# VHH binders against Di-N-acetylchitobiase (Ctbs): the designs that were tried, part 5

Target 1, 344 residues: Di-N-acetylchitobiase (Ctbs), of Rattus norvegicus (Rat) (q01460)
Amino acid sequence: EDCPCSEASLCRPIRHHRDFEVFVFDVGQKTWKSYDWSQITTVAVFGKYDSELMCYAHSKGARVVLKGDVALKDIINPTFRASWIAQKVALAKAQHMDGINIDIEQEVDCSSPEYEALTALVRETTEGFHREIEGSQVTFDVAWSPKGIDKRCYNYTGIADACDFLFVMSYDEQSQIWSECIAAANAPYNQTLTGYGDYLRMGISPRKLVMGIPWYGYDYICLNLSKDDVCAIAKVPFRGAPCSDAAGHQVPYRVIMKQVNSSVSGSQWNQDQQAPYYNYKDPTGRLHQVWYDNPRSISLKAAFVKHYGLRGIGMWNANCLDYSDDALAREQTEEMWGALRPRL

## First folded at step 1 (VHH)

Design n04 (framework vhh_7nfr_2)
Fold by ESMFold2-Fast, scan of step 1:
Structure n04 (fold): chain B 344 residues (1-344), chain A 120 residues (1-120)
Amino acid sequence: as target 1 above (344 residues)
Amino acid sequence: QVQLQESGGGLVQPGGSLRLSCAASGFTFSSYWMSWVRQAPGEGREWVSSISSSGSTIYYADSVKGRFTIARDNVKNTLYLLMDSLKSDDTAVYYCAREQYDSSGRYDYWGQGTQVTVSS
């Protein structure tokens, strides 16, 4: 159905909050009818507005939230912040959306006016949305650790206090490689968990933290692949680090599943990082190493979410799975959605 | 499925101009920040410019500021780099890259590159 909204209830914002958040990103591609709607509490839109998706999510009792993006130089001006917030509130009302997820990942110097301006933006956005749209949800995407990741000096406690909760991007954890320039897991288990420990030690409540996991991996060309599976990668710097995951490229889970069975190594498990990887040779004869997350690695992280009483879990992004009618694809897709549920 | 295809490179004399294009396919181009990154012979990759999904926010490296202009056409799914007052040290392979997240400076897809040579 094209919606909007022959059933008037589907155009009303979701007011009910669930005890456990399942916060998923959708980048378009019309795969949303095949998602596990028994779990989803919020869909964060990163594609073009889809009124059918909005109506469908509302029919399942799930929120649909806007993408919040803005240049940091502009938000120093309080008049600009007020105008931007008013525009986003008006857009949310026009599109029957349930809030906004602020995705600002820009470099901020601790001494810059952007430091206070960012916290002010989050606070003013939350106040505006809550005032204008009853029951609306305002969230902010943060790095896997508050310890200066990607030269982002943010007031993490202020931002957490200002919004409904933080979506922690516990992926792209090789964005800055200060050690050897080698391929590694997108979200290594122990490193990921230390990030949550850091947020909690700052005094941020576990009820303010939603764990984001990747449903994609990284494919790295190996300049050299050792007998111990150490893949040396190109030196691509990022924000002061000499090496980064920009030396590779992202691959969605559906593509990884098709490639792993025909790979040179088959799927391997790295116990240190608690993540799967495999090696393959491309048509030009170059060796590649792919690091990803699977139901095993995801379930370990979901167990941590349950044990520490975090607000919830989610992922980038729901479109990464194979939603075809193929029996193997359905099994793999069901396993990935199922892994988000804590199991013991 | 995601493809980025650069074109418009070539040989140009110092002080000349070139216009690079990057044709994007296999994703919703209008939803992503895009960047130009270059690599000179024997050197690492150097970021040149970034543009927001709507085109409203633009950043330039200090080395190209005032000489280069980044632009996008979201109807044609094309990214552009207009290079004016070219210098010999602008000689490099120029890559079109999709930013993983808004203004992140991190890239999940790269084009194959187009060669720009500034000489004679």
Scores: ipSAE 0.000, ipTM 0.411, lowest interface PAE 11.8, mean pLDDT 89

Design n05 (framework vhh_7nfr_2)
Fold by ESMFold2-Fast, scan of step 1:
Structure n05 (fold): chain B 344 residues (1-344), chain A 120 residues (1-120)
Amino acid sequence: as target 1 above (344 residues)
Amino acid sequence: QVQLQESGGGLVQPGGSLRLSCAASGFTFDDYAMSWVRQAPGEGREWVSSISGSGSYTYYADSVKGRFTIARDNVKNTLYLLMDSLKSDDTAVYYCAKGTRWSEYGMDVWGQGTQVTVSS
């Protein structure tokens, strides 16, 4: 059978575009069965094809889009771009997918041939998908700011104009630490908003911006924890910056929720960054500081999305929550999904 | 220059095991997520598995889940793929790929590949 779904209609691409996008990433593990499908408009699959997920998403009127990934050196060649696009279109048709999310996060020098090649790839991919799959969606993941983050010199206005919209990865905002080498929020409120302001000032329409929020935090070992909760971290350089969040490691929300109540400090709120954090001592006696997002910090960001008329919101990644039948886990997951819609 | 060199491929019988290695040089290995991708004859590239820079997070394609294990040795700058219960459908050239960051699995640089053939 060409269609793996129980009903043939579920293999037809979703053509309707929503007024408000809820764009979520899925990395597998069958947790998608428990997502809040009343909100989801697009599921971006990360390296895994699951035909049951595709069938289910379509039954809810949600799109499922491919991961678009390619080495930048290869896309300088226009024949390679055409072949890659034809291959991705064929794959989308074979897997009954509704489009592609291009996830290219590589360094680009402003003067390099990759600068123009990347914009050409996005334009040509969008043209190909729209021509071959009516109503298909082509999107591109961009950094939290267009201002040279991680040495990515991209033609942001050209890319935005070329595709349906940008998913703004407004997280990992400690990827380059140019100031003190200290632990900080994954997505500090004012810094995050400054990034959106930068995109808007470039002339990119708010209807081209979907706000990506993290459903994960960072766990940092403190080389020193001061009396005012300043956590000094190891100096791990990244793309020219002397310090980075590579000094810590990512932890999903479900792990954070189990750990925070047994922490030394309990959950604290940092007003300057408008983000929660806590301190804990590991079994070896080392002090750690964890920075994350919770329903409060997410609701503040969702309010910004609504106030400025952005296209939507979404997150990395939907698998981060505890989807068990436990009453507390259910409450916590309901609050996290609910926070994507501003509280009354 | 960033270099990725795969090894450990070969001919094995169905049900057999192989251990692939990827030696990395020219970058700070533990700053980057790493992936294995395969390409069967006449097919497109298929993602197989990914591992974060620290090694704390691993991801697998459903076709290999429970049979393959991805691992890394950040002291030796080496990525591994431990392949158990090999099937004829696992026949492919296996490529090592560097992510764009320790937690970003988008592929920047690819190795030259190592051939795995599962046949009697």
Scores: ipSAE 0.000, ipTM 0.198, lowest interface PAE 16.1, mean pLDDT 88

Design n06 (framework vhh_7nfr_2)
Fold by ESMFold2-Fast, scan of step 1:
Structure n06 (fold): chain B 344 residues (1-344), chain A 121 residues (1-121)
Amino acid sequence: as target 1 above (344 residues)
Amino acid sequence: QVQLQESGGGLVQPGGSLRLSCAASGFTFSRYAMSWVRQAPGEGREWVSSISTSGGYTYYADSVKGRFTIARDNVKNTLYLLMDSLKSDDTAVYYCATDYEGDSPYYFDYWGQGTQVTVSS
């Protein structure tokens, strides 16, 4: 359809780029009016199309990109890939979008036809978007490490070469727990950094890597809580691992901030993982341990991004903060956005 | 849009059996470990059982071990709970649950309508 914006120019795709990417996810809760638009370079939409968000982002010089997801069995067929790409390009044009972020997180066996099909999809999608929409951006979400996370055997160097850059999901790092079934940080500092080291050692340029930060944590019920704050969790397996973060549940930063002040422990800092946590007792008397990221842990990761010259930073997801006009909420929200800016 | 639809609850006598079903839509069901959670009247939520993505690994709360069996059908996108030798203290609303399960950064809170199980003497 015609341009839904107040100015026709706001329906033109964003063509300029910035040296430093700030790549944020939005899940469609209409909190976007309150984001820190002085930082944002790309909004990856994970909800229903919102033309007001598109118009506003473009008014700030920020890209808005589609979500790309498809069953891997379907993309083995090159005719299906071509059709899917043509449909996504047409949708991007119709919605005045600036590209696509491919969010395929399915298991792939190294010897399967899906291995080459996935790389082909990324390459063909990038070629199609670049040809049909000048200045468009094609990106791909990858796990925190290329080393077989969640049974994903991908051609990481091929995918990185094929698209504009990789958004590295440096979170959910307890999706497979191979040793002790205990609560731990969503994105432990040293483990997160080893993942980036692994990508870099494969020959992937730091300019192809955008660091994804979690703005949510995990709440685990403790079957036992030791004197050293070791929280034993239920044994919920995932993709071959005997234990996983599925033993807990995700909580957004806004909920964590309301809960931490009434917690049994108050906010604690774990030096080994460089992440905050707290313990609380629920109404039934059960002990819980919550692991999350705060401005301190995020700033440490932002410093790594700057030091190693990564393409940028971003997060899952921008809706996790408290955008009310409450004074404390505003301060906490400003600190979280501010932590994405590497200083020194 | 992720949706979970529980069914199969009802009124049974102590020692009876029920089979609960949970129909999943809006996500790739086979990628997620699944759980059953129950809430008795006036009580908090209690974890009952979990099943791995493939169905190869199952876990049970001590209170139901040996009486309940969790199963899944990844072709039909359906989770099951077979409940044998029901006791009055099994009376609760039963929910199938999937919080984030290591496959997506997407924040999920998926508790359907639940299905009421009443074990009456």
Scores: ipSAE 0.000, ipTM 0.141, lowest interface PAE 19.3, mean pLDDT 87

Design n07 (framework vhh_7nfr_2)
Fold by ESMFold2-Fast, scan of step 1:
Structure n07 (fold): chain B 344 residues (1-344), chain A 120 residues (1-120)
Amino acid sequence: as target 1 above (344 residues)
Amino acid sequence: QVQLQESGGGLVQPGGSLRLSCAASGFTFSTYAMSWVRQAPGEGREWVSSISYSGGSTYYADSVKGRFTIARDNVKNTLYLLMDSLKSDDTAVYYCAKLSGYHDRPWDYWGQGTQVTVSS
């Protein structure tokens, strides 16, 4: 279709592959003009199509990929899979997109027909995109560990083999709390690295793994806050676990930065989890504990990515930062983008 | 306790072939994924290839796809790298690697290495 860009060349798919991936999610809000385009290699669009974003990303040599989601019951049918893939390829061509990121996070029983159907979908999608759009990229979002997280029994090695690489969602790591029902880091350092170790032990190449980090945290109401900052949380079960992060709510980094300065504790560092947290009192007098990631915790993870030769890094989501004209906000935003750069 | 011993390196002309072997001991070889990693002169370590514990899945760096084949023999506790169409850029010390049991160092157990030199 007609190219909406100032130059026809900006509607051509990106064919060049970079050695190090910086894979970012965008949910709209038109903050993309302020992103660090010196780093970005792929933008995964989770908001409405924005042709200006597509044109700009292409002007920077960065890919823009579709969101791929579908009901698992439907993909058991190979005719349905073929139609869905044809539809997504046609959409990518119409919107001048460079591929698709498959974001299927549904429960799968190990003995179900969905187990094989999901792997087939990923393989067939990758074959279709590569055939129809030269140089296109097909990726799949996986949990922080392949060990049955959220009752997702997937053929992880088959999926990794089938697509270009996996974006590992190394966050929401408290979605199932099997231990003590207390507030904890969204992406605790050692637990996060254990997940990568698990993928690697299965035989998945580090070149198939892009580390996803959170630019958001969790805010938990403390039923009790101990002298050692242990925050007891409400028992909200999830997918077989007695407690979950559903006891709290997600908060973007821009809100955390405004709140931490007014907190009771100020920012604290937990050495075991290698993550920052703080305590604050809400207007009704209830104590809260917020766990998040900052430039320090992100830099430690970026160092791991570089040291072990992972394909890249990225985050959920680029819109979480404060892109206002405020000098402090600009500095904080620059530090967050800078923390993604691999350090030697 | 874990021991990995590489062999099969040497000098070869561009377009030539070599077969590397890694003899493993001190652990149950058949239950671990194995990898080949290389280090070129003056550069950091680069992952080359991995194989699952059963041999059912294999993975390759883009630079070696179609030229190298990773294989294993779980009866002999031996890992192989079959290298075809060698290029000067393949010149490096090649290491056999076992995934660590510790989450902070996935490539902790590396062998002594075997030198591959591609030169006319």
Scores: ipSAE 0.000, ipTM 0.187, lowest interface PAE 16.5, mean pLDDT 87

Design n08 (framework vhh_7nfr_2)
Fold by ESMFold2-Fast, scan of step 1:
Structure n08 (fold): chain B 344 residues (1-344), chain A 120 residues (1-120)
Amino acid sequence: as target 1 above (344 residues)
Amino acid sequence: QVQLQESGGGLVQPGGSLRLSCAASGFTFSSYDMSWVRQAPGEGREWVSSISRSGGSTYYADSVKGRFTIARDNVKNTLYLLMDSLKSDDTAVYYCARVDSYGLEYYDYWGQGTQVTVSS
């Protein structure tokens, strides 16, 4: 289509690949002008198409990629896969987009036809995009570990080989709680790193792995809060596990920063999980425990990215910060973006 | 001053069991995540299992999952590895290692190792 940008050059696909990937998600809240564009290499869109965002990202040399989502039962059919890919390529061309990020998080049995169909979809999507849009980028979101998380039996090595790289969703790590039914970190340090170890040990190159950081936490109602800050949570099963993070709810970093000041505990640091948490009492008198990530916990993970030579880092999602002109909010937002840069 | 001392290795038949211990001294044991790492003759180091500082979280390599159990006693400053259904491929020197802040596969201190030999 006609270019919606002030300059025609801003509608041309980004062809240059940067050595270090900073892959960020945007959910369409119009906060994108305030992002740290000195870092961003790719914006993955999870909202409605915003031509101004596309033009702006391209002006900063950053890619903008489509969301790829489809029902697994449909992709068993190779004719359906071909049609879906052709539609996504056409959409990327019409919206001047630089590729697609495939976000399939559905259950797959190892013996099901969906197992091979998913790998075929990723391979065929990558071939189609690379052929039709020179320099385009195809990526796939994977769980924090390849070890059967959320009953996803995927061909991880095949998928990694098929696409440009994997965005590792190293968060929601309490989606299945097999141990005690208690509140815990969204992305505990040691558990997060074991997931990367698992991907690396199966032969996936560190250049195929981009570390996904959460810029949100979980707020859990405590059925009981012990003297040692152990918060017992409701037993909400998920995909075979007796307990899950569905017992709580997600809260963005901007809300957490306002709430921690009025908490009964203040911000605490858990050494075992290398993550911050706090306890607060709601207006009805119920005790809550909130687990999140802060510049300290994020910088430790960024150091791992640098040390092991991973392709890059990124987060869900860039809209989670407070982009107001409040002095404290600005400092906190700058610290969160800064924490993504591996320090010397 | 940091010392890690393994014991409990030996010769066993396939299908047998062994219990390894690692006595830690010279640091606050309860403040560190711990791992077991093995090395077979002529091969590189292979991570086997890790346990969080509280003992609340445990992790296993695919090759040992369901057969090995890692545990710790923070009062006794001791790390354990219970090995069931041993296979010839489990033959290696087993090292107790203290986990560095850089992550799972990075260790700042190692024990001297204990030999495990599974015959046949």
Scores: ipSAE 0.000, ipTM 0.103, lowest interface PAE 20.6, mean pLDDT 89

Design n09 (framework vhh_7nfr_2)
Fold by ESMFold2-Fast, scan of step 1:
Structure n09 (fold): chain B 344 residues (1-344), chain A 123 residues (1-123)
Amino acid sequence: as target 1 above (344 residues)
Amino acid sequence: QVQLQESGGGLVQPGGSLRLSCAASGFTFSDYYMSWVRQAPGEGREWVSSISGSGDSTYYADSVKGRFTIARDNVKNTLYLLMDSLKSDDTAVYYCAKHPRYSDSWTGAFDIWGQGTQVTVSS
């Protein structure tokens, strides 16, 4: 079909595969014009199709991939899977996209028909895309650990074998809190590494793993703050756990950077979790504790990616930074993009 | 005063067996992942095995899988490493290590270490 780009070549699928992936999520709002395109290898689009983004990404040699979402009960039917795949392939061709990222985060019981159906969907999607679009990329978002996170019983080795690679969502690691109901890092360093160790131990190649970093944190109201900065949080259960990060709310890095300078504590570093946090008082006098990632914590994780030879790194989501013309915002944004570059 | 104290090391011939123990005190032992880490002469620290607080999950380095068994007794606050079919390459100082409060990391930093116990496998 008609190419919306200034050059017809920009509508051709990207065939070049990089040895190191930088896989980023975009949720819209035209902030993509300010991203660090010297690093990006894949943009996973969440939101409406933006032909200008597609043309620009292709001009930088970067892939743009569709969002793959579907109800698990529907994919039990192989005829439905075939139809869904055909529709997604046709959409990718119409929008000049380079593949699909499958984002299914639903609860699955180990003995359910959804367990086999999910692996079949990933395999059939990969076969369809590779056959119909030469050089296309099919990926799947997995939890920070394969060990039953959020009651997701998936065939992780089968899914990894079926697709090009896994994007590991190494964040929201407080979605189920089995220990004390207290505020903690979104992606604590040692716990994050344990998840990769679990994937590797089950036989998944490091070349199948792309590390997902959060560019957002969690803001928790403290019911009590101890002398050791332990913030007790409300008991909000999630999928069998008595406490969860649902006791707080997500805040993007751009909001955190404006808030930390007016906080009562300033930015603090938690050595055990290898993550920054701060305490602030809201307009009603309530004490909050915010946990996030900064260039320091991201650089430590990027070093792990390089040391273990993982396929790459990326983040949720590229829109979280302050892309204004403010000098400080520009420096902070450059530091965050720079932190993704692996250093041993 | 959180403390870990290892015992059970010694000299053993190839093919022999040893049982290492680690007595824990000063914390709620059953709430934490525990690990065994070793350091061979002239080498860095190598993770050997980990066990969850309940004992429901166990993990092993490929080099020891099928030969070593990690176990715990939460009533006695004691961690064990049962070592079978010992090889010369198993010669090292073996350390008991407690995982951090918010981490079940099997290869990362540990917040408390024991003094170590020497295992020497020679003929």
Scores: ipSAE 0.000, ipTM 0.112, lowest interface PAE 18.1, mean pLDDT 87

Design n10 (framework vhh_7nfr_2)
Fold by ESMFold2-Fast, scan of step 1:
Structure n10 (fold): chain B 344 residues (1-344), chain A 120 residues (1-120)
Amino acid sequence: as target 1 above (344 residues)
Amino acid sequence: QVQLQESGGGLVQPGGSLRLSCAASGFPFSSYAMSWVRQAPGEGREWVSSISSGGGSTYYADSVKGRFTIARDNVKNTLYLLMDSLKSDDTAVYYCAAGWDYEPSRGDYWGQGTQVTVSS
């Protein structure tokens, strides 16, 4: 097994678990050199393997985990599951990785064979990784609530019991809009907290829950913008809901910070959702409304993580910030990383 | 920089066929779920079809099921939509989409789009 690092020790998997997880996603572009490594405990890699990132993360005592994705129809077959797990374990060993984060977000009918197959995949993956790579970490990305979000009927308690912990995607909370087709926060505070209450009421330990927050927002074209800042959006259905956030598009925090300064409204705060938003006109004269998270909204969520003793916090995704040497960009980036630290 | 380049649109009569292509560059295409989204004149965005990052799962809107087929080539970084039995209601600008999530049914479109016109 060839080690691409300057020191052979940096190719050994991280075996120590931290009391507080800071679980971040990286999609490439080498911005990882500028992350706040004093906080990070796990980097979940999306995209191509970067051996420099792996070596650097290990030098900071942080884990680097594989992306796990597979078609649900295939995992009904136990021999397919065994083969897939063996391939992922072999890949983790070849790339000196510390585990796997399973990112399956597909529809599952409660009565389908996929329901039990998914739980079996998570359990068998965890058993295989723990056996083959001592101290390895197996995690699973779950929706902001276990209450049938996006037609995902999963055995949430079984999955939580099977793996090391759940990364809760406390974002894209407008993926199904059952009420009025209007723009809203990506992760409204009260709705986000309700999701954790739902997981906890099912008997899932707070030590199995890592809160994932968005470092991106949604930009919606307003078919009509009222005097009270209600932005009517196009009716784009998603998994049975008549409206969805697919009526808008995702925008990273770095772009939002440049755009808000030239917006019509400036940054506004919505007290009900405890999230910032702004309105702007595009070059063709159309009105847009953008909803996002900022250090204020993130700090409120970090406080909840600490108060309820959750395992940790993290975000999608670390590449969303402006890592340039510009003084304002540096200040904004430091504030966003700082907001992840729970404070009184 | 992400670049998506759609092609293959045009004018076709009802019952005709078209094959749309989307050439992707500037991002790890094989790690992204990809979608086709369309927008008819005066209407909002309508999701048409999605394919998982590895190509193992495909999803279709009820309006196109049995008529359209989505496919991808991760070696060539290209997404396809084969459109059979076209109807006047299929008239729209078709966009290739990639999202921040790896959810097969979700995506933003980043290409310029390709116009499909079905005229009786």
Scores: ipSAE 0.000, ipTM 0.227, lowest interface PAE 11.5, mean pLDDT 87

Design n11 (framework vhh_7nfr_2)
Fold by ESMFold2-Fast, scan of step 1:
Structure n11 (fold): chain B 344 residues (1-344), chain A 119 residues (1-119)
Amino acid sequence: as target 1 above (344 residues)
Amino acid sequence: QVQLQESGGGLVQPGGSLRLSCAASGFTFSHYAMSWVRQAPGEGREWVSSISGSGGRTYYADSVKGRFTIARDNVKNTLYLLMDSLKSDDTAVYYCAKDLYEDTSFDYWGQGTQVTVSS
């Protein structure tokens, strides 16, 4: 409502859309002053509202969008949907935000009322935002593949048609491990591309797809590490799969960069997955294997985005890099932002 | 909507026990580490304990090791802190926090529950 920015113009919603989207997530750790604002077109806020971030993003011509999250049981009721949308529109106006990114990752049975309710929520949210805030952007986070990931049966074509575009979370691709229970890349190249192929084969336009890249990896304790660097992991089931990435934990790129140089193996490249990994020993002597993405693996994915004419690229999350004044950290951070730029 | 709601705080005598609970909703609970963080009157926030998404790894501040136990029920989406041998120094508001990377990078916090150890 009242503008918290030094200039009133910075509280006006961003109205124009860029030809190429760079969609980044921020989790509220005040690192945003050091982001590569020459690339960013949208900041999706996860965490508490930061008016300084909003003012700064708008000064760079970038959108700032709300997080949209709601229990699926509640959205079956159309009156509840209308109320939720009205609340989110009011919040966006109060915080001078440019839209909303809907991040619903709950299980849905194909035959459930939630299946139709979710599509209706996306459609009604988009209609409400577009009506109430001219030029506003409504987006939806989807799994790396439309093929029943994490027991999510969604009307992907209906959702894509309803909103401005989909942010594809092409990471956490080991959330359900149906094969051998071993450590693997967070976003293996060929598996990731197969997900985009599936979305495209359903009739979803490439202009509706923004590729989400992980700026974090997974650290797995190896129950056994073979001579071929096969790391056997604990059997932790998830949504019907016998094994999952819950056997490990997420580590941001800034931590990975400090750890890899002191690791047992140093950084290795897995050609089949087109992803880097390394092995290290913890203070108790246990072997770990860490899988992550680096400028090389990201550049390969950015090339795919360019070649297939996708709407854009982005990542979870911008806070993962080391924004300190250290010369090496600055170089590594610049390389990671640079890798998002598609090349011919 | 992500929500974290603590309960189980109260007044207890030194040497007593309390069990705190944190009900979580709006995210895939089993995929994220969870932490307990406390704040004593006039002091900053102090990390107390963390548990991995699967429950297979637990971490404790030196001040609470051997006295507190962190646990989770991924079927009920509930985090617990079992506090034994309570001391006056344990008096604080206890917060449940969602831990993005199992490294105390918190994106969501509960409202807190007051624990008072009288002496």
Scores: ipSAE 0.000, ipTM 0.280, lowest interface PAE 15.0, mean pLDDT 90

